VHH binders against Protein STRICTOSIDINE SYNTHASE-LIKE 2 (SSL2). Designs and how they scored, part 20

Target 1, 353 residues: Protein STRICTOSIDINE SYNTHASE-LIKE 2 (SSL2), of Arabidopsis thaliana (Mouse-ear cress) (q9slg8)
Amino acid sequence: EGPKHGGESMLTVQIPDFRLIPTTGALGPESFVFDFFGDGPYTGLSDGRIVKWLANESRWIDFAVTTSAREGCEGPHEHQRTEHVCGRPLGLAFDKSTGDLYIADAYMGLLKVGPTGGVATQVLPRELNEALRFTNSLDINPRTGVVYFTDSSSVYQRRNYIGAMMSGDKTGRLMKYDNTKQVTTLLSNLAFVNGVALSQNGDYLLVVETAMCRILRYWLNETSVKSQSHDNYEIFAEGLPGFPDNIKRSPRGGFWVGLNTKHSKLTKFAMSNAWLGRAALGLPVDWMKVHSVWARYNGNGMAVRLSEDSGVILEVFEGKNENKWISISEVEEKDGTLWVGSVNTPFAGMYKI
Short names: E, the ipSAE of ESMFold2; O, the ipSAE of OpenDDE; V2, 0.75 times the mean of E and O plus 0.25 times the DockQ between their complexes.

## First folded at step 7 (VHH)

Design q6 (from p03, 17 letters changed; framework vhh_7z1x_3; at its last look DockQ between E and O 0.01; V2 from the best seeds 0.00; counts 0 for: pae E 18.2 > 2, placed apart)
Fold by OpenDDE, look of step 7:
Structure q6 (fold): chain B 353 residues (1-353), chain A 123 residues (1-123)
Amino acid sequence: as target 1 above (353 residues)
Amino acid sequence: QVQLVETGGGLVQPGGSLRLSCTASGFTFSRYGMNWVRQAPGKGLEWLSSISGSGGDTLYADSVKGRFTISRDNAKNTLYLQMNSLQPDDTAVYFCAKESLGWYFDSSGFDYWGQGTQVTVSS
């Protein structure tokens, strides 16, 4: 089945105004969230900090951390080496009822911190039957308070995520946490599950399966739509032009999806031949490093806005010329502005549309 | 034009009860979540409760949980807030607010507000 690009004319977003927002001392503002007062965005960084943007002052301030053990976490060093100690906040969402910020930390699991920030606390015990190993993204139902979150792998940690991709790992999970403090797995056997977003009406979740370059739709309510499929899920979008990462609702409708890199013939070939990846992992090569170098020179990130109902590409966001992105993890749209984040950049992008 | 009109406010003694109503017009009421928020003198806006378009899902702030109940009658285009065990700290102007598109929050998450109704809790 060909890419659901539908016959609809892809609208290229003209980027009239770009502001580069540096994240001093750290990389990878991968995700953005605004609080209920419209302040922010908040984002997590490579050194384990959650920072808040002060629009009036045009600067970041420290808001929260996911561990009290902060010695050696900040500064000009390779943060990947210490992220298991310092934390790596990847997903952020606010709870409407409490004002708390919920955090998906790749190493620390699911956490929360109050509206004034500080040191986050564990929401889930570390001793789960199936321990979280790579908590990645989350969203909260503003009606029920249920937290939906993803664990990308039970085998690989964030610092080795390329291994997960290359190996064809399918141990990713979509899970929910409810007010009874129970954790339930909704979907399992996912190939590097990443972003998760609740639908506008709350009827379904969209879940990004990065390694498969597709997005799944998981129906939350037995909506009478006899999904002919015995399964509570379906493919929402496939054949995306790159590796999808995070997914966010657009206030204009639909979903923004960040794509880390465009597909090449080589990547397509590699994806079709998982055995090659596994074979490659057997070589004495640091593939994370190889990937990072490759991405620096050959990476081409983009984002697409997908229609809410059919997953058709409505808009394409791509940098031009000198403003090309190595990768795009997420696009957050608010008040006519696109916040663009990437795991690979020491800055965020702000685009007025 | 979207209109929201709150009623039911007044003076009540501590421990008393009030029922607020919000009548909506100018949009398909049942398609949108509705919220109650309040503003006390000298304080900012405080979110209290939300209800889904269908009325099947409700959420409350910790400050009012167990005391306030949100409900709606879609046939009447009316939102309600039953307030029990009222305390002096509940003194505020109460507003009904229409959610913007869907279940997510952009900024405050609300695009229309009523004029508010005064609730005063005093002995």
Scores: ipSAE 0.017, ipTM 0.397, lowest interface PAE 6.5, mean pLDDT 87
Fold by ESMFold2, look of step 7:
Structure q6 (fold): chain B 353 residues (1-353), chain A 123 residues (1-123)
Amino acid sequence: as target 1 above (353 residues)
Amino acid sequence: QVQLVETGGGLVQPGGSLRLSCTASGFTFSRYGMNWVRQAPGKGLEWLSSISGSGGDTLYADSVKGRFTISRDNAKNTLYLQMNSLQPDDTAVYFCAKESLGWYFDSSGFDYWGQGTQVTVSS
């Protein structure tokens, strides 16, 4: 069943025309972006590649990588075991003025690559970039070029994200990078901070706290110093029916939020009792593997479009039966099409609406 | 182990038709979606069509929509591609591919492929 919320009368999106497009050789097309010419989408994969969709040829081409050392990165092996060597591009955004693609790579930090692709290079000075332990998402103001980005944890890398969830870690940060060439922290003490989206007018950011199942609105004042000094934020949406991942503005208004999986009684209990998770981490158990097995059998991904004004759910995207998504990380809406991503599928979804 | 074997390729004149088959073994066929993909001489892989495990949902690339029809027979563990109105640029090796429900930590069994069958369209 869909969530019971006010607003529009539609609770579930009916999509009569769809395509599941393989990302052969790798999995996890987690996030999508189009360039400012409308070409793409571009997406990062489990083996450290960033690929570009060629719509006229109905195929992916290799566009970029986040490391130059590619030995052992591609092929039919457990890519999670090599992500720390090969990179794992998660967030993508184009800078309008240069055409450069900026990349939040979970292990390699904040990177960029020119419009012709290739090997991405560090944006930040090396020490600052290496301090980013779990770079997850970004968005760029198209007028100013300011880059807003998230570091999900200063303790846990992506390869141990279950530890971040179970431990009650609150070391996540929302930051910006601009012409001062400095990293400025806008919000700290976030619980597994994930997606970030700039408002249409550029006057606020929405930022996802996955572990709290909520979305914060951070106001961007005209004076950057004042905004930074006050930690100006409010709850935009809370009590979401699943664990939110990425957030993207919809051209029809509002924001799409990927929910990796719906809550269960067990997950709700665990969220309310972080001390149990910390105690469990002391046991000789591979919790990443346990979660992996659980998710395959119980994973139930969905996405919601939230009202820009009130944060209430306007639409629900959810597959059923054979079309069920184990997990959904993002919905990118472009020209009447929903591109649906997941961290753990070997395909992207393309749904005409 | 998973095995996929394509048959039914051959030489066809422009405007002609062919029906490809893909026989599957080593997994519960009806639980997984299946795909057709092709590789033309000197080009990369091109996805053509997908079908759900039950056969109830299908999807086509724009390049073949209206000309190709994907289907499956779960009792025979066989995937089909009916190709009509073939043109010279449909000349390629055609592969069937098994979908995998890849997990975040485990990519084993992802994207099994057949050996391919050659389709040549020439006048």
Scores: ipSAE 0.000, ipTM 0.159, lowest interface PAE 18.2, mean pLDDT 81
ESMFold2 (binder alone), look of step 7: mean pLDDT 83; pTM 0.838

## First folded at step 9 (VHH)

Design r1 (from q1 with G33A L59Y; framework vhh_brivekimig_d4; at its last look DockQ between E and O 0.13; V2 from the best seeds 0.00; counts 0 for: pae E 13.8 > 2, placed apart)
Fold by ESMFold2, look of step 9:
Structure r1 (fold): chain B 353 residues (1-353), chain A 123 residues (1-123)
Amino acid sequence: as target 1 above (353 residues)
Amino acid sequence: EVQLVESGGGVVQPGGSLRLSCAASGFTFSRYAMSWVRQAPGKGPEWVSSISGSGGDTYYADSVKGRFTISRDNSKNTLYLQMNSLRPEDTALYYCAKESLGWYFDSSGFDYSSQGTLVTVSS
């Protein structure tokens, strides 16, 4: 029996309070972050740009790029075919002490850029950074500056993510980078590891395993008394109604989790028969294309807010009928507004609670 | 069935102006962002401009900023492109495009019209 919804509460999408904000020239505003002045949000796009919302002017501006090679990156084309050149920024977080923006770019690794934007540069030594095959998400401890980040697979790059889902791959890693300038692996053998979020007090991380439809809690030794008395991790939430993507702390308590798509008979069958997925990957079939067609007709994204202590669902965000989202990667809540992201939309959603 | 019908193209001198229109049907126009895309002879499609469903947000390619203005009239299901200070390099077949919610990973998220309207800037 999967986890129960947190009750009757569902944020209703209403036309006067709901706004689609185009990110034109690119798609996939998957994740949002605000700087420590409260400005933004910032989001990464499928063409390697990071854009900043100017609320007073109701427009996006270009803030940063994850590569200097920009020819052929922007505009209407299949950006997944160019992401390995143009970059694909997925996770974003600001360092409080410097104002630098840290970036998990799926192809370019762990990067950063100064508070005035520009071309992002590598944080890690080249050899370590190049070992990151699918950098997905990060969070930063605002007190210590420690960067926690995920690499979804050491085998499958983002352009082949269906392979990571279908193959039973468990090469995902949760890592940290700190003032020792080295990368420490905190957890390994994760199945399509995705979002990561630091707890309010810095006592633990929540880490999404997309392929297992669950969220792990990893206790941090340096800042948590409880981690000294437990294993390094435990299951925080499981049996989620869809495939979780990003996870973000809510200012009202708890954590928002984007669920790219609800489970279906097809997805449940595929999860129960991993050997069929591996066999299917051997066929001369473009499984990325097959998935994209399937998702177009069957996509049913949602988001949930989980209790901080118990992991039970407190709120559900889900569009119905004409307001339905094919997938939702993230909800970032700021000042009574939900910023809604998706891997497949040429716009961000903005919903006032 | 989504239908987009462009009009307003023609031949103009450099420095001239044209106003393109795109009549839309087969979908709830005000719910979707709309774009203008152009294709010069012998070249691939090039994004020109986009506008949000409400009309509150507009975006432009660097090559047209300050010269082109996108707008929409949701009561008439019509998208517009005002093109000023036209240059020979603006010569192209212009399409309007509906941004699609149904595309996942494999596309830019655009649906193109079948016809377009030709703009020729020369003497």
Scores: ipSAE 0.000, ipTM 0.230, lowest interface PAE 13.8, mean pLDDT 80
Fold by OpenDDE, look of step 9:
Structure r1 (fold): chain B 353 residues (1-353), chain A 123 residues (1-123)
Amino acid sequence: as target 1 above (353 residues)
Amino acid sequence: EVQLVESGGGVVQPGGSLRLSCAASGFTFSRYAMSWVRQAPGKGPEWVSSISGSGGDTYYADSVKGRFTISRDNSKNTLYLQMNSLRPEDTALYYCAKESLGWYFDSSGFDYSSQGTLVTVSS
């Protein structure tokens, strides 16, 4: 059993220099990545764009898109309605050897684009035995070039991710793409798998299982036939104080985890009574909309840094009183700055620590 | 109670300059990033510029970059916006806004003043 974090979280509240950086025209900078020159971050937005932060100029520029079909994608509209056409980049990682940006797009699958940006191309053939339906996160082994990525559900698309949570869907997968251009499923039957991060030494993966509020550690044994089974994993962290989303390595050690929403009595109750979610899905209610509104006014997420070895919580950042973390997805640390992503806010958070 | 009072607006010819000020009270000024937001007639609010709590980092919308300069004096609890090379399209009501506190934000991310200061650029 992995470390349990259901106890009193030590809240570290600092008032550092900070900035909310607007993402003009779109929402949901969910993930951040820096290129190997240290430039960026890059992030994906709700309108399907990947944008790059120019630190010296203090502005975002368009970098890439995951489809050439861009009609109707721009402008102030409900991007959720068009995200299946426009794309929804969720996960980003650079290949050190090529400089290519790999993209986990919720609808377009696994893509890549060159270092100069543009229209991304499909990495995988469309005809996978099991088609990607909700590609979410990825990481790349810098030594081998192997791409590890997650598919959150084979049933639910991104626009219905609340349904996936409520239904108790367990069709998520952890997968790898290697130099032989083969795709392998490493773990299956995951409950809304989300973030994935490779260990510093490349010995294991941490994979976030959002619906279970836990993180799994998958050991990468090249020689183990067991690498394709559930036999080579353990619980790294469980009982997290909220719904974990993405996971990123900290340069200071350990892993940052964005918790989308802190647990409440209600969410705990719901998690303990899964039938309620299923029952609720039968109601003529747009639960995505309900969740969106709820998150806007009542949502409160947090960021936690977990220790590298044991998954113990080392740092916790969250809002107090009327101040909130809204729909937090990811925390990327670079040069004493935390970049905080969100699923549905019109800005990125930049916090100096 | 958070209070933000803008001043310095007025009528100016194209190419002219104005300096806006915002007097802040009711909170520890230096702990909050501050922003200018403007709303032109018939348009929605537009973010103009932001400055970190320490003043070390500044950010600008593309539309004002190179022309506007945001600054602050934390000893005076005052936010400034130097506007140069003003254009008719800069005509708007300008609001001072307090950004959310350090380790948290909300969906809006801003606490706006109620009044604003009017900037009119016309020949």
Scores: ipSAE 0.105, ipTM 0.565, lowest interface PAE 2.8, mean pLDDT 87
ESMFold2 (binder alone), look of step 9: mean pLDDT 79; pTM 0.803

Design r2 (from q1 with D106E S107P; framework vhh_brivekimig_d4; at its last look DockQ between E and O 0.45; V2 from the best seeds 0.00; counts 0 for: pae E 14.2 > 2)
Fold by OpenDDE, look of step 9:
Structure r2 (fold): chain B 353 residues (1-353), chain A 123 residues (1-123)
Amino acid sequence: as target 1 above (353 residues)
Amino acid sequence: EVQLVESGGGVVQPGGSLRLSCAASGFTFSRYGMSWVRQAPGKGPEWVSSISGSGGDTLYADSVKGRFTISRDNSKNTLYLQMNSLRPEDTALYYCAKESLGWYFEPSGFDYSSQGTLVTVSS
C-alpha cells in the first residue's frame, strides 16, 4: 500500500467582500496592471481595447488599441472572429523609465504605447526569424528595461488555444527583448507557455507552462548563453490543482497564479493520455465552442499564492457554491484587493482580502 | 435555495422617482456583491448597477449614473435602488441579481428572480 499522499487539505478561504465590474462591450479582462502612480488597473479586452479603471469615478475608459483598423471591432458580436484584425491584448506591463505601456498582443505581437494611450506601435519587426504567433504575457525588468515575454505557440493562434492544448503542442517560447533591439529566445519547446514574472531582485523568471500544469524558474545570471540548453531552468512548482495561466508578484511576497480550471478526473485522465486529445482533434467538432460552453457551466477556477522560494501554496481562493470562478487567468493584488481576471467573462472580479 | 424578491416598481411620470427593494434569502447576503439588471421590452438585459458585499463600493451604468443610487442593508438582507429623474427609456423589468464570478453577463449569468419588478415611466 503505497504511502497515502496525505491530501494537503487546501484551505479554501471564503472571500468576505467582492464585486464584479462589468467590462462593457467586451469580454476577457485577462490581465491587470497598475501604472507607477498607482492608477488603474489597465486591462485588455476581447475587442482589442485596452481600458483603464478610474477608481474615483468607478468606470472604465478607453486607453489604447493595438491596431488602427477598428472597423467592425466594436459592438455585440463574436469578437473571436475578428480578434486577428482587432487585436487581443493579453499581457501588459509598464516601463518605469519611460512610462510606456508594453503590450503582448496575441496577434499583433509585442507593442508599446505612451503613457497617454492611443494606437500602440510594434516594438518588433513582424519579420522575425521565427514570427510571433501567439504572444501572451510579458514583464519588464525595472532596472534594465529588458522585456521578457512569452509566445505560447508557433503553430496555434489564440482563437484555437484549445487545439494547442489538445494536440500537445510544445512550440512555445520564452523570449527577451533588450535595449539593443535584439530578440533572444531563452527557452523553447514549451507546452503552451503563458504567464511570465520577474523575481523581485531580477535574478530569475517564473514562466507558466499551462499544458504541463507547472511553473518553471529560469535563472538570469547564469552566463551559459546556451539558449537551447535546459540547463538554466528548474521546476518551481508542479502538481498544481488546476491549469495555471498568468503569474504575478504579490506585494506580500510570493506569486499569485490564476488557475483557469480545477482538475477533474476527466482532465487528469486526459493529461495522462495525450493521444486522446489528438484523436479528438480529428473529430468534426468545434472544441473551442465546446470548451466555452463547458467552462460556462461546469468550470471552476481558483487563485493560489505561491511562496517565493519554494513554490509552496500559501493561500487559496476559490468560489464556492453559487460563486464559481470561471476561466480565471490572472490575479493582481493591490492595497488589500485582488483583481481577478478571466478569459471569457464580461467582468473583472474585485475581491477584498 | 437562493431567493430574491423585488418590489417597489410602478408607474411614474417622467422626472419622477421610485425606490426598488430586493429581499434576499438563502445565502449569506453580506458576502456577495449584488446587482440590478433591467430588461426593456424588445431589448436584451442591461446591467444597471452593482454594489460590493460590504456596500463600500458601487458602480453604475453610464445611462443611470447621477440618477440612480444603489444601496444595501446587510442587517435586513435587502438591496435597494433609488431611482430619480426617471426617463421613458428607464421603462423595464428590473431584476435583483446575486453576483458570481463564474457567471456570464448573459441573462443566465445572474442569479435573479424570475419575476422582477416592472417600472413604467410614461407621461
Scores: ipSAE 0.083, ipTM 0.564, lowest interface PAE 2.5, mean pLDDT 87
Fold by ESMFold2, look of step 9:
Structure r2 (fold): chain B 353 residues (1-353), chain A 123 residues (1-123)
Amino acid sequence: as target 1 above (353 residues)
Amino acid sequence: EVQLVESGGGVVQPGGSLRLSCAASGFTFSRYGMSWVRQAPGKGPEWVSSISGSGGDTLYADSVKGRFTISRDNSKNTLYLQMNSLRPEDTALYYCAKESLGWYFEPSGFDYSSQGTLVTVSS
C-alpha cells in the first residue's frame, strides 16, 4: 500500500507539548534545583544572578548574586565577557539542615547564601577558595551535610573552556568539604570534570569527565581517600553520544545527563591527540568565538537517563527538526516535569511528561 | 520564510489604552510560543509578555502585569497585546517574536521582527 497524498500521517510533524520560560535580562539557565519545600526551581544566569521561579505567579524573582559589585553586570551586553568580574553561578544545591543554598560559581568559587537570598559568601577559607579556577558542580549529602564539588581545571577558567577541551588538560578535581572545615581531594587528574551527583543511598558519586565523554563512579567509604590508591573509581558509562555536562538523580530512578552536543569519531580523534589542540591554541585565533559561531549552526543537544545499576541508556530526550535544542546542559526532573537547561539560551524548557 | 508584522501603535495620553497586533506567516502559527518585546528610547530590549502555542499559558514582566494582556487567535495567525492604564515609561518600539526552539540558525531562541510598532505615551 503506497504513501498517502498529503494525509494526516505522512506530512504532519508532531511537536511535544512544552513551554519555554524566558529568563529576562540574561542567558544560560544551565542548572536547576528545588528547595526542600519543593519550591523553585532556582537557576544561575549569565550576569551572576540566581533567580527563583514562583510557580503560582508564573515568574522569576531575583534571589541571590555571587558578587556584591553589580555595576556593569546586568543589561544588554555580552555577559560572557564580564563573567570573570560578575560571577557565573553554575552548580546549585541546598543544605537540608540549614536551608542554605550552596553555589559553584565558575569564578568566585564555592559560595553559599541563606534561605532568604542576598549576596553569597565564601564557604572555604580565602586561599583554598582562590585555588578554584573553574568551579562547576556540587551535590550535598542531605543526612551528613558533606559537600562534594568539582573544579573543572586548575589552568583554564570557564571563559577559556575550549582550552580545557582542546589542550589535553587533566587538572580537574573532585573534592569534598565537611564539618572538619577542610577540603579533601577525592580524585585528581580529571579531564574537564563537570557534573557530580550523589547516589540515592549515599554510597557513591557519579562524576562527569566531559573531555573523555564518560562518567566515573567513585565509591565512598570511611578510608577511601586516606589509605587507598588514587584509583578508587570505575567507569560507570562511556562512549556517550555527546559531551556530558551536568548529572542529576531522577525520582524515577537512574540519572539524567545533559549532552551539550553530539560528537563524531572525528571529534573523538581530535581530542585524543592533544598535540593538535595545543598547536591550534598557539595560533592567533579566538577559538572561543570560532566555536560559539560553529555551535550556533551545528549544535545538536540531547539528554539521556542512565540506569543507576549499569549505566545503560534507559531514556533519551532529544528534539528533532522544529524543536531541536542547540545544546542541553541539564535535565532536572520534578513532579512529572522536566526542566531543561542550556548554557546559551534566553529561556528554560519546561516539559510535562 | 517567517514574517512578523506589527501594527496598532500610536500616541496616547497616560491612562489610555492601545491594542497591538502581530500578523504572522511562513510557519505553523499554533505550534509556537510568541512574545512581545519592547525597546524604549536609549535603552536595550525589554521582554514584555509571552504566550504558549495553544494560548493556555501566559507570562508577564512585573512592570506590565495587571495592565497588559497577551492573547492570540490561531485561526487568524495573529498575536495581540492589549495595553491598558498606559504610563509614560511604556513608551517604546514594540516587537513581536516567535520561538525558534533552538534551531541552529537562530541561537537567540527567538525570531524578531525588524520594524516594530511605536507606542508613545505622552501628556
Scores: ipSAE 0.000, ipTM 0.229, lowest interface PAE 14.2, mean pLDDT 81
ESMFold2 (binder alone), look of step 9: mean pLDDT 80; pTM 0.816

Design r3 (framework vhh_brivekimig_d4; at its last look DockQ between E and O 0.16; V2 from the best seeds 0.00; counts 0 for: pae E 15.4 > 2, placed apart)
Fold by ESMFold2, look of step 9:
Structure r3 (fold): chain B 353 residues (1-353), chain A 121 residues (1-121)
Amino acid sequence: as target 1 above (353 residues)
Amino acid sequence: EVQLVESGGGVVQPGGSLRLSCAASGFTFSRYGMSWVRQAPGKGPEWVSSISGSGGDTLYADSVKGRFTISRDNSKNTLYLQMNSLRPEDTALYYCAKESLGWYSSGFDYSSQGTLVTVSS
């Protein structure tokens, strides 16, 4: 099942029975990272908090926030209405040399906070950080400290991400930030660029294009060799069975990709006819709300592990019946445990292999 | 309307036992996982235990493993927590919680009441 890209593999299907770990008071533990001591995971929530799991106390503690003004951010209310004020941390990665946590916050840009937590501060100069409209994901080279990150759209912020999908927007960018304190655009014109993952050896990046249901491979040390037109990227996987979100390297080899929901006839028709989506955006309709109702009724999230060599699906991970997920944003594999995230659940999933 | 009503709390000496109950109504009980969560005075909520809808899978916080047993009776729409070898640290208001289907909402379905467990030295 799922897409194929050359070679063949033995498909392994998991039908997990999850442990559910509540994130009381907030939704959306959608991405997970462990620090270099193996502690955590850390995750960003719908109210703008970044929380850390204390396994020995079986609870989450507040670790960081991406804005200092917290009035009205926490508590039982519609967090989606306050994300642009309170922040929405989506991507997390630790820098090995400093212990700093780098944060891709959808509204506040590229930030970092020290290993003891607190209020995160801007990494980029103000002008460059303010140009980021939808900072989504990042990864860091542990040897060099280079930060690779994505901006999903220069037109649509996260609070209107359905507009990016419906309009056929292609203003997404893959960028890097390094010791020169400069931001370099590696790829532009991406369709709702989302997750990014560095290869084990640091020689390429995998980059998710959610709106195209595909993953690109970008070669980091490959350049045009004079007078020859040559792209540094290729299609790694395409024709995925759902809309890919985050991508994370698996310690067993390959990459886990969260698929927010499987395709339906409606989604396939919409993708083939983007002009209808643009026309529909002209109507006086709250399309974010329409999508939220549709997803609750029709969502069917899953995750896949792709071969690092061929991009072929090696493993499928999805819940059944009472454990079915409306969407899955990420699988983080650590020490035989899969941590499963979603932007719209009040819990994290945990499954021991 | 989802309704969860906890009972069975009380005052007990260290080493004692209590059995908590949670009567559920307003939803198909057997289709949803259930949890116990506790909150000590002046502290944040702490997850205690979870059980699958069928009752086949149970999970426990490390602090209670080996001492507490979660169970359910789907024919009576009732969730249970058997608490043995109680310690003063177990003193808290205990809530049962239904796995949320509010996948565009900010919370769990909680009882507003809970049941108080006091373990005095």
Scores: ipSAE 0.000, ipTM 0.212, lowest interface PAE 15.4, mean pLDDT 80
Fold by OpenDDE, look of step 9:
Structure r3 (fold): chain B 353 residues (1-353), chain A 121 residues (1-121)
Amino acid sequence: as target 1 above (353 residues)
Amino acid sequence: EVQLVESGGGVVQPGGSLRLSCAASGFTFSRYGMSWVRQAPGKGPEWVSSISGSGGDTLYADSVKGRFTISRDNSKNTLYLQMNSLRPEDTALYYCAKESLGWYSSGFDYSSQGTLVTVSS
């Protein structure tokens, strides 16, 4: 009886019922969050706006911006060119105690805005010893109000995130902001750290390390974790079938992870040979553009739900055939619906499960 | 190959009604959200309405909300758009579109033909 090649039957579940919700005037609803009343979702867009979905009216409304300087930010232009001025909100989380929306903006840093929206204010002074350069994701402890957030790189900005990946940059950080208004680095030397999610009981963080295609678990001990210590982390999940981006808790247990792009032979090869990426950066090629074009044709993403305890893949959703999922960033589950975000698409996906 | 064929367009007076149909083939119709998109002369494409695969969820542009109704019959592989209280500004070529999370398609696979709706006195 020949060795039963246990073909990892990746449970590919076809999504039978979905719709796309256009994000008028902008792209990249990358992340979603609901407020404590269950309203939303809220999402950040490529033109720097945070918009809110009105379920009863079936429309988006403007909720907030991360800068008051809005001239030239909106309209049919390449928003990537102005995102350093207009902002790029990537991560969103509500503070339960205040109702404030905290914002991880790729360029503006960590901000917050009141429950009625408007112009967000900076939470952190610009003059941090180590300035935020690519603030990406955040989560808030609902009991303590502590904000955990990620900075993907100290070298590369969002508009050049492919460069960060290709270079093998490992300057990403997981950080903490508490009520004393102090910032503490919990983990450093991360390779394009992206999503962060607090466990249900608040005892650990899951942190997505995109460039390594893995998720780390950082244990939150009451004792002051020494800055830059790697002593309190472990690999939660590795060998994911694509590049993980954001991570969110599922109300059914476990964590949803958006996989931006499925692995191909080429990407696997590239990851195994990091020197190739570095060599390629030396070429007079706009790799962001190349990636964009490539993603258009080959960039199929997926959503995976990981088990809470062991990080095993429990569910997989992906587009097949005529329905390709491009550049998936985040999956937010609410009331039997998956909200699927993307880095560059002009719509949000809404899937009933 | 995905095929979408629109019908039901025509000339109607302001305040009138039309019902558009789209016959779909080449894919499992019930598994995909469908949309209507229109393009007026001299203007870019405008999204009008969407419906989920099951038909249980609908969405409308503000410009047509309360006047248009999107529906589908999955047993017939047909998408519908009931247009009431038509206005001159509704004059456009109407396209049926299959929804997808595609980068270049802006999330829609459009028909190549469309059906013309003209609202004029």
Scores: ipSAE 0.025, ipTM 0.337, lowest interface PAE 5.2, mean pLDDT 87
ESMFold2 (binder alone), look of step 9: mean pLDDT 80; pTM 0.810

